VH-VL binders against Probable ribose-5-phosphate isomerase 4, chloroplastic (RPI4). Designs and how they scored, part 22

Target 1, 266 residues: Probable ribose-5-phosphate isomerase 4, chloroplastic (RPI4), of Arabidopsis thaliana (Mouse-ear cress) (q9fi13)
Amino acid sequence: ASLSPEVSPLLRAAHHTVDNYVKSGMIIGLGSGEASDFAIRYLGQQLGSGSLHNVVGVPMSARSASEAAKYGIPLEYYRDGVQIDFAFHDADAVEENTLIAVIGRRRSSQEDDYILKQKSIVKVADEAVFMIKEEQYKAGLEGSIPVLVQSLNWLAIAEEIDDLYLGDAEVWRRASVENEGPLGGDFPIVTSDGHNILDVIFTTPIRSLADLATSLDKIDGVVDHGLIIKTRCTVVIAEETVVRSVTLQTSALEGGVRTYGQTLQK
Key: E = the ipSAE of ESMFold2; O = the ipSAE of OpenDDE; V2 = 0.75 times the mean of E and O plus 0.25 times the DockQ between their complexes.

## First folded at step 21 (VH-VL; framework fv_lerdelimumab)

Design T2 (from Y2 with heavy chain S52W; at its last look DockQ between E and O 0.59; V2 from the best seeds 0.00; counts 0 for: pae E 7.8 > 2)
Fold by OpenDDE, look of step 21:
Structure T2 (fold): chain C 266 residues (1-266), chain A 122 residues (1-122), chain B 109 residues (1-109)
Amino acid sequence: as target 1 above (266 residues)
Amino acid sequence: EVQLVESGGGVVQPGRSLRLSCAASGFTFSSYGMHWVRQAPGKGLEWVAVIWYDGSKKYYADSVKGRFTISRDNSKNTLYLQMDSLRAEDTAVYYCARQEPFTWGYGYFDYWGQGTLVTVSS
Amino acid sequence: SSELTQDPAVSVALGQTVRITCQGDSLRSYYASWYQQKPGQAPVLVIYGQNNRPSGIPDRFSGSSSGNTASLTITGAQAEDEADYYCNSYDSSGNHLYVFGGGTKLTVL
């Protein structure tokens, strides 16, 4: 069926996500971003109308919590051991075929503190959806990969990363103020957990996000990064006239051999 | 709370021009398609025009095509309808309406303004 | 351009059930939406899609579709349901046009 091209693609993607994946009685990870705002709003409306019932949200950020509260969605806060049936979230980019998502690119200072929470909620969820625009779904991704590092040895870690990707990427410590240079100036961002954020900015296409994730995980002092590898993951792609869904089958990521199964749904 | 408030209506002579405005609030205006719908006195609803969320496309009913121009300023959260070469048959209450998308087809009008009356008479 | 046709007027006794039908070729391909309008007021969305109600719309309102028709049903009509009802659908014949039915005046007896 033809969709409404008159409205924002991300708005359509949000509606698509809720209508196809949210069921009554679910505990849902509530993502953060423009599409997630729309999804949360629409979810609240569906609860209010009675189309959905007994849905509880687990917010991934203060933003999502606020939006959910505004639209009357009951909330449960994330804790260890929580069971989540489904989660949706805005991704900054998604690698074609593998559906590895990039999150945590600099948007606002408020979002910096929630990268780990977002990643944790998406991973613990039985099923997850990333909502993106068409231009965010690509092979050979470029741009910034956020890396959370120990603050005490951040410079040494940054140098190691810089050497590892010499010629392909620049490493910048995220600063509170813009244009402070690669060292992050006098006021670098420090998360509530005491971590610095390094933006590894690739100026050449990344060959494999999976390999990148593995490499980053091997570096001492790296706490985590903005790459999410999720089984039972669907990418909802907001295109100009259609919403496209790409789903990764769980079996493809089991046993250390990654075989990628792609199902395209329009 | 979503609000749409039309303004600019009044009494005009045939052949004259009038510009209507619709002030939007309570939602991300720039993400929604917007419509004009009119209703002649004692008559039914008539679709008039639509503009894309980003203003990139516009479509009109045949009855107003070439005479009316729909536009928007997303920085001001305002929808406009420029009405030129007005005719007696253009006399109506003009409503602005927000289009909500539908996953299984084309969208619907979930919010309407109160309307503004345009009277074209000699 | 495609047209949607409605009966101009129908009546229902208080507490009884009434169905308002909309007919047109566009309804073979697209869902209808329904709007209630009371005198001196703007239209209000009451049903969209197959059978979706917006928040605040009573559950006595329901929708259905079959072939080239769409129907709005009020089960247990109330006095406040007296109004004009309009169906709407997308019309692909005229470049992203939306077409309204002629409207049905519902009288509650």
Scores: ipSAE 0.890, ipTM 0.938, lowest interface PAE 0.5, mean pLDDT 93
Fold by ESMFold2, look of step 21:
Structure T2 (fold): chain C 266 residues (1-266), chain A 122 residues (1-122), chain B 109 residues (1-109)
Amino acid sequence: as target 1 above (266 residues)
Amino acid sequence: EVQLVESGGGVVQPGRSLRLSCAASGFTFSSYGMHWVRQAPGKGLEWVAVIWYDGSKKYYADSVKGRFTISRDNSKNTLYLQMDSLRAEDTAVYYCARQEPFTWGYGYFDYWGQGTLVTVSS
Amino acid sequence: SSELTQDPAVSVALGQTVRITCQGDSLRSYYASWYQQKPGQAPVLVIYGQNNRPSGIPDRFSGSSSGNTASLTITGAQAEDEADYYCNSYDSSGNHLYVFGGGTKLTVL
């Protein structure tokens, strides 16, 4: 079917995601962000109208939970061993070909507590969809990669990361108050689990997000990071006139969609 | 709670101008296509105009083309209808409506304002 | 044709089933949506797509379509269903127009 441009690309991407990936009886990870808000609202409408049945949401954040409650979606807490059939989430960027997603770039200080939970829910789900704008889907990504670190030794960890990417990235400790400089000032972000967030800000194209994830995982004191490598995922790309999708390990064209059969180690 | 509230209706003489406003709240206004629909007294609904989510395109019913201008200010969450060269036939209640899309893009009007009455008479 | 045609009036006995129809060439390509309007009130969406009900619309409302015709069916009609009913469709013969049918006045006896 042809897409009409009367409404925004992210609204169209959200409708596409729910219509094509949500089925009655699913337990669904509910993402956070503008496209996820639209998807949660639309899912709630489908449940209220009876077009979908027996869908339970697992919210990835307080924002997701609030939106789901507003639209009457039954909720369940995320916990170890929970089955999640499908998850959708806003990504900040997705690397072309590998479909490695970046999450956790600064949206608000409230959302900083949920980076790990968002990643965990997406990874646990049987399948996942990332919803992004066209400009966020490319090879050679730049910009921030958030890294959660032990707060005690954060400076030593930051220096190790800086040495690995000297000339390509700057490392900033995320502050709870904006404009505090690279050390994060007197009020750095400390998550409820006791972690600082380092923003590794690339000013040159990143050649391989997979190699970056591997390098970060090897650093003592790095708890986790905002790179998601998922075997069964689809990226729903919101263009001005077309919504298209790219699926890892499945080849199909859908409004200009290309797919790649790739498997990456986490 | 999605709300659409029209204002600016009133009595006006033929050939004059009037501007309607529709204040939107409870949703991301800048992501939705917005429409004006009118209803003459005792008559049916008539679609009048649409504006794209970003304001980039506008389309009009033949009955108003060249005389009416739809616009939006996404920073104020407000939809407008500038009505010039008004005629007796433009007498109607004017509703603003939000477009909820299907997957294919075109859609339906899931939320309507209460309407504002425009009367064009001597 | 860029028009949607509805019968101007239909009557139904309380508790009985009524069907309101809408015909037009655009309905071969695009689903109708249906709106209920009571006197002095704004329209309310009751059916979209082929047979989707918004939250809060009773089960007695349903929709169907075939060829160039869409139908709104009310089973077990209630006194509160007395209203005007409009179909609406995207009109592919016009440039991004949305067209309404002329409306059907439903009287519940």
Scores: ipSAE 0.013, ipTM 0.635, lowest interface PAE 7.8, mean pLDDT 87
ESMFold2 (binder alone), look of step 21: mean pLDDT 91; pTM 0.942

Design T4 (from Y2 with heavy chain R98T; at its last look DockQ between E and O 0.70; V2 from the best seeds 0.00; counts 0 for: pae E 2.1 > 2)
Fold by ESMFold2, look of step 21:
Structure T4 (fold): chain C 266 residues (1-266), chain A 122 residues (1-122), chain B 109 residues (1-109)
Amino acid sequence: as target 1 above (266 residues)
Amino acid sequence: EVQLVESGGGVVQPGRSLRLSCAASGFTFSSYGMHWVRQAPGKGLEWVAVISYDGSKKYYADSVKGRFTISRDNSKNTLYLQMDSLRAEDTAVYYCATQEPFTWGYGYFDYWGQGTLVTVSS
Amino acid sequence: SSELTQDPAVSVALGQTVRITCQGDSLRSYYASWYQQKPGQAPVLVIYGQNNRPSGIPDRFSGSSSGNTASLTITGAQAEDEADYYCNSYDSSGNHLYVFGGGTKLTVL
């Protein structure tokens, strides 16, 4: 039943995202990752053919800027007052029903410096799409949640997080090289803003990413984290047989209570 | 830039075997479907075979099914066509082509190689 | 049938409009793609889907479809448009077979 079974699921998801969400005249946040690379390439091809015109990219990382330049996408860099109509990005995981996305899981030290910028661009955009593999879309997520912390107090912050999630999570300071243990060794990651990254590694299912985000935000010395709550977003899920999308629409207040809706699309 | 370069063509006798290669560069080869398309001298294009991005799915035109085998080595960015039990009617220029997905339908052949000539003659 | 039928030849005066047609049962369900081939050269994609042009293809090329027929239109034919044109589509029998039409030789007068 798949319309393009000969190509990889993420390549299909990237084409779907550009074809359905990008319009001529947009300023677009350009994400980072495998699916984002395919989307940037395809967007550049659509600009070169004239199928899209007057599109300007705002890159989320050096990687996205490099890919955009390679394919001839005009760039503006993120700054105060930039309008971003739409953003696409690779997520590491997305929680079912809430569509809260996880970004910045430990995979390459080259991407660690961009977690905050990626999150900022996605949140500022009018709409966002996260592209993920099917296995990364579920309830009860486990694994790493990156947390940006003040470097001066990192150990105290790590101990506070550990106490909150004792038995459920391990807290590791992210190292610039692999296998440095939970303290991050001699060369912990320090972002350009002077922050350490704590990987809060859940070995039991996380019941609510919203509650986790709230708890992390309350900790003195936590600067930010890799959980993105975006009310106007769609998750494009790369399945082996189909590209599926799930949309979270912003609802108007009804009866004095804010509500949110969720729509499944194919 | 995307580049596809076929090699391995030549003159062979009927009933013999030949293996074609297509070297790919300038794109993420392991994410794209790859095709062989042939053209007999003075004739039209004939689709021959496709292999999926990961090599798990292979499909053939009836004219070559059972005699030709498409394969790929994603670590070498190379597509192959093993041609066994060759016949005179297999004489053609053989092209490799990339398959780009289309959101609203089946894919299409975005980039093509220059072709390699196979002549089957006694 | 999985066959795609094209007229073998068509002519157009320089600067005029020409339409090349492709007919087959699969085109009721699937869009055609169109390929230009000049003598001694590999085919080049000129139209995919109903009316999508890849980068570098002039805007005088357009596509359309209706029923079991797909059409390639060139609205201001130039001398360099003289070539063979092939349609291609997925075979509706569900065997993941891609079928080319027999080709149309376009002569620009």
Scores: ipSAE 0.573, ipTM 0.824, lowest interface PAE 2.1, mean pLDDT 88
Fold by OpenDDE, look of step 21:
Structure T4 (fold): chain C 266 residues (1-266), chain A 122 residues (1-122), chain B 109 residues (1-109)
Amino acid sequence: as target 1 above (266 residues)
Amino acid sequence: EVQLVESGGGVVQPGRSLRLSCAASGFTFSSYGMHWVRQAPGKGLEWVAVISYDGSKKYYADSVKGRFTISRDNSKNTLYLQMDSLRAEDTAVYYCATQEPFTWGYGYFDYWGQGTLVTVSS
Amino acid sequence: SSELTQDPAVSVALGQTVRITCQGDSLRSYYASWYQQKPGQAPVLVIYGQNNRPSGIPDRFSGSSSGNTASLTITGAQAEDEADYYCNSYDSSGNHLYVFGGGTKLTVL
């Protein structure tokens, strides 16, 4: 049996995510993005129908909060020490096998301020799901990796990153307006925490996101980056007529062996 | 709130053409398949056509195949039904409806417009 | 194309239980959805999948399936439940076609 292709694959992925991972009584990190919107809507519907009950959402962005409110999902805002049973989020890309997720690629200026929150909520959750399209799941990822840096010495940090990945990537400071050049123009994005965002744009396949994350973490002035390493996570991949799930098991990682399971939903 | 508003209905002679529109709001239109369903006066519901979320796939009931064309403009959040070679039996209220997926398989119609009346008479 | 068949009319006394059944080959493979239509109004989804109710639909509405049949049950019929009820399913005899039953007029006595 195949799924109807009349609806968006991401919509299917969202339904799959909620049906398989959300239970009554859970505190759920509500992700941000197209798939998350669908998931939030579906959650609201399930609560309204009585299929689910006593679910509380922790929004990862203003967008997710708004959607949740729209569909009547009770909300609790993220704070230190909060317990989250499950979280779902849209990823921009996921590395094959390792399931390291890339988030924070610029979609809207409003989302820039929530990269750290999104990462924090996903990490604190007992279990997490990344929802992506088929083309977003691959080995040797390319494209931009967001890096949050201190604003005071952003240029020095940018230069260090540029030197580190010379020939493989370009470094651009994220601007409020498009096409302002690599320096970000006169109005660079500054997060509420006072950070600039550098987009490290790889034009060659990244060999290892894990190594990249480690390297970035060693650079002075780097606050964080858009790479999420979650040991208890599943990637839900939206395909044309199927939803595929890839799960990373934490018990296998402690011994240096990564094991993952794959399931197909038709 | 999801809203679907049909328009373009009216009285036409047999053999003529008519174009219906369905304006959608309150949801991500471009992510949902859309349907046309019609109902002749005093009769039951009849499925007419479906178009995929991206417009790449279209299917029609046998009764309208070759005469009707379903289309959409996602930039305008609008669904269309071009009706050519109209017949008396095409007289009906025409509804647009969204498709929501089942957990598996195909979908159901979760939202409906109020419909627009098409009357084909000589 | 495959057909779905329904009884054209059924009656139920106020507060009693009524079952409306839909029959067709497609129902062996696919779930049915049910729609309520009152005079002069658009259809409203009342049941889909394996006994799922949309938000706002009273819990007196329930769905079931068996073999080549699907059923809508109203437990404790109310006056406002008087309406036409249509079943729908995917029709595999064509390319992603959908088919409605002929509809059942429910009268609440």
Scores: ipSAE 0.592, ipTM 0.827, lowest interface PAE 0.9, mean pLDDT 91
ESMFold2 (binder alone), look of step 21: mean pLDDT 89; pTM 0.925

Design T5 (from Y2 with heavy chain Y108W; at its last look DockQ between E and O 0.67; V2 from the best seeds 0.70)
Fold by ESMFold2, look of step 21:
Structure T5 (fold): chain C 266 residues (1-266), chain A 122 residues (1-122), chain B 109 residues (1-109)
Amino acid sequence: as target 1 above (266 residues)
Amino acid sequence: EVQLVESGGGVVQPGRSLRLSCAASGFTFSSYGMHWVRQAPGKGLEWVAVISYDGSKKYYADSVKGRFTISRDNSKNTLYLQMDSLRAEDTAVYYCARQEPFTWGYGWFDYWGQGTLVTVSS
Amino acid sequence: SSELTQDPAVSVALGQTVRITCQGDSLRSYYASWYQQKPGQAPVLVIYGQNNRPSGIPDRFSGSSSGNTASLTITGAQAEDEADYYCNSYDSSGNHLYVFGGGTKLTVL
């Protein structure tokens, strides 16, 4: 039976994440999204009560920084050489078994500017947690994979990606107004770093996110993309009746079965 | 910042109905379990009812089951208690309360309204 | 009817230590939470879990539990601690899912 079943699954997942992964003295990457907002609020309460102490946040976005300030979390800014003990973040989807996460699908000006920073913070952290809804954890993912590209030659890059995935995906330049067509209309999104975002929209299941990431990384003019490959990560899955977790680096023979709320590692 | 404000209390005759409201602000109302708790004059606290975050699950104390209906409108950030077939023993101050979850338990009532008085008298 | 038992009244001399107890079978399985209610006011959460204080609750308040009993302890009682104190717990065995104790009136002498 679920503990605290009257609250939403994402709220439970956020509390689970803070309670099980945050320790006093940590420097923590603070993610962006609904579950991250709940986690930041709860972390701030734990600091205010003295249940946790000496925690410093490294925000992944302006939203994360604003929420952290609202709840009294001391902040450090992300820079080269910062050590981050742990990071949590909302993913849009996670590939089963590999735990490769998709970020940047949400069409929000705050999210668009921070895809690269979010990915960088998660990758440099010693450990990471992605918080997702149950339906977002599966094999054979479909939908958008955001790709950051140089603005000058974006069309050539888009055509190259389109050729690689002809019949499986459509390539659209992200616009500030919905339904502007594949070229992004008169008002395409340009990030603060001067990049366009190409949405590579798969209508058939993606066989391997790892192969997709490799292919995208090899294209001249691709700056980065919304696929995060992290070797030390856990996915906290917000199910209706339980909070379940899956970790890439857990071994039953070495550490036994981990319990996350009422769900055991499977 | 979190605020809960009850309204709709008053004096009613036995057997009649009354609807209480609790206006919520300062938090994501649609993610929290919400409760009604009552207190008869000079008496202790009595839990009345709970509704889940999405309204899909509702539970009641035996003393009110079949007579009271808890509901919520997440688009208006409002919790309701419909009280039918009122009895004199339902006379109380009615509080709404927010449930903060707990990873190892069922959570706590971390924020309360100031209450609204219901008097059932003929 | 409540499945949690509290003494109805307890007195403590100013500056002394007092313990308020709450007893019930559900406390073997579920944590208690403790609420302070001053005259004319809504209840306020003061202790949750084993010994967690919300922000703004003085450190003279502490909690403990053992077996079927939870306790609220106030060390160095102050005049403003005079209030009613209620425990609450989840009770999966009955039709009353969240049960309050009968309350304890604390008088500070």
Scores: ipSAE 0.645, ipTM 0.852, lowest interface PAE 1.8, mean pLDDT 88
Fold by OpenDDE, look of step 21:
Structure T5 (fold): chain C 266 residues (1-266), chain A 122 residues (1-122), chain B 109 residues (1-109)
Amino acid sequence: as target 1 above (266 residues)
Amino acid sequence: EVQLVESGGGVVQPGRSLRLSCAASGFTFSSYGMHWVRQAPGKGLEWVAVISYDGSKKYYADSVKGRFTISRDNSKNTLYLQMDSLRAEDTAVYYCARQEPFTWGYGWFDYWGQGTLVTVSS
Amino acid sequence: SSELTQDPAVSVALGQTVRITCQGDSLRSYYASWYQQKPGQAPVLVIYGQNNRPSGIPDRFSGSSSGNTASLTITGAQAEDEADYYCNSYDSSGNHLYVFGGGTKLTVL
């Protein structure tokens, strides 16, 4: 039982993730965020103490790479075809029951460039864990969904998205400077791949993230979005006194019926 | 590198007050529970108090309950121990210690300061 | 409040094996952590959990538990291992109380 209420919930969740899912010899996708920082630190400590051996990290961001290096974790950089046994990552939100994760909500300008990499690493991993706080696990999620779009005709794409979700969401292009309007001002964020990022900000509960993902994928000019659907996925939920784990059953997703298991860790 | 540095110790008379500080560095202070542990001269270790990462929870040993107050300022990465109504038996080296969590239970003290001496004498 | 009991003193010959035991009801439910303290120094964590060593702690240190006991074993004692050793555990009866054993003085002969 994870009963140490004296420490932060995310710190406990990170330790829970490493202790329950990481094994010696694994290649691990190293997530980005507060919980991932803790997990990377703890992973490094376990390697240093000899509790774990022969673990290699694949960083999802410059942040995670820096943390891993700091704590002596050997690194391999992501490339097509890489084998990843396990991945952990901070999610911004997770839809209850489906365990579809939202990533890429604005944290820092540096993180904007890694949304696609993060999504790719999580998807390619045999198993993945999203670490979140209790308030981030909800049915009927609200807030921003990041959408990467082609820069050339971003406005037309934005208008199409805006029309599609009229009354339910606002569309904002991310700007490099604060206090810019929905068009992103004179200095919009452009990823290294040449994409703009649209934040589709829902002010009403999203009925289905799965449907939203499907709808976004059909729009011409949409490159990708911040929704991750992972079949072998566990959500580690950091609560005040416990850590909860909710696991999605892979077979259920393929059959159109989603089932999940829940484990309470005290 | 994780560092904890205690300060504020000294010689005081019984019934007086003293405030100890512990300056933390090298880690995310605001995410960790922090403890005070003391050791009387020539004696063993005695747990004194704990404060949660956000300061919302505080617990004390019976020997100091009602007299000592543990607190923290996360913006300053500092842990405090306000000691009131000091007694001769409170004479000890006071250590601050960081709590490392444990996945399957309660954690342990992975880092300690070098301690600060408090002497209560008439 | 539960107590943890230790032998006040033990001796070991250089290169030999010594076992320091901690006993208490709390150990039935919680793992012990072990701390080494040399004269004039702060305690140092040497064993935690079932049998985990922090980085920098020699592999001659090991931990075990059975029933209401926890043990620290030093296999191949070195001169620098001469110190006081304390066990610690959570005391569920004390409302988030962490209790220490009385300490064991280890002499290396």
Scores: ipSAE 0.773, ipTM 0.886, lowest interface PAE 0.7, mean pLDDT 92
ESMFold2 (binder alone), look of step 21: mean pLDDT 92; pTM 0.949

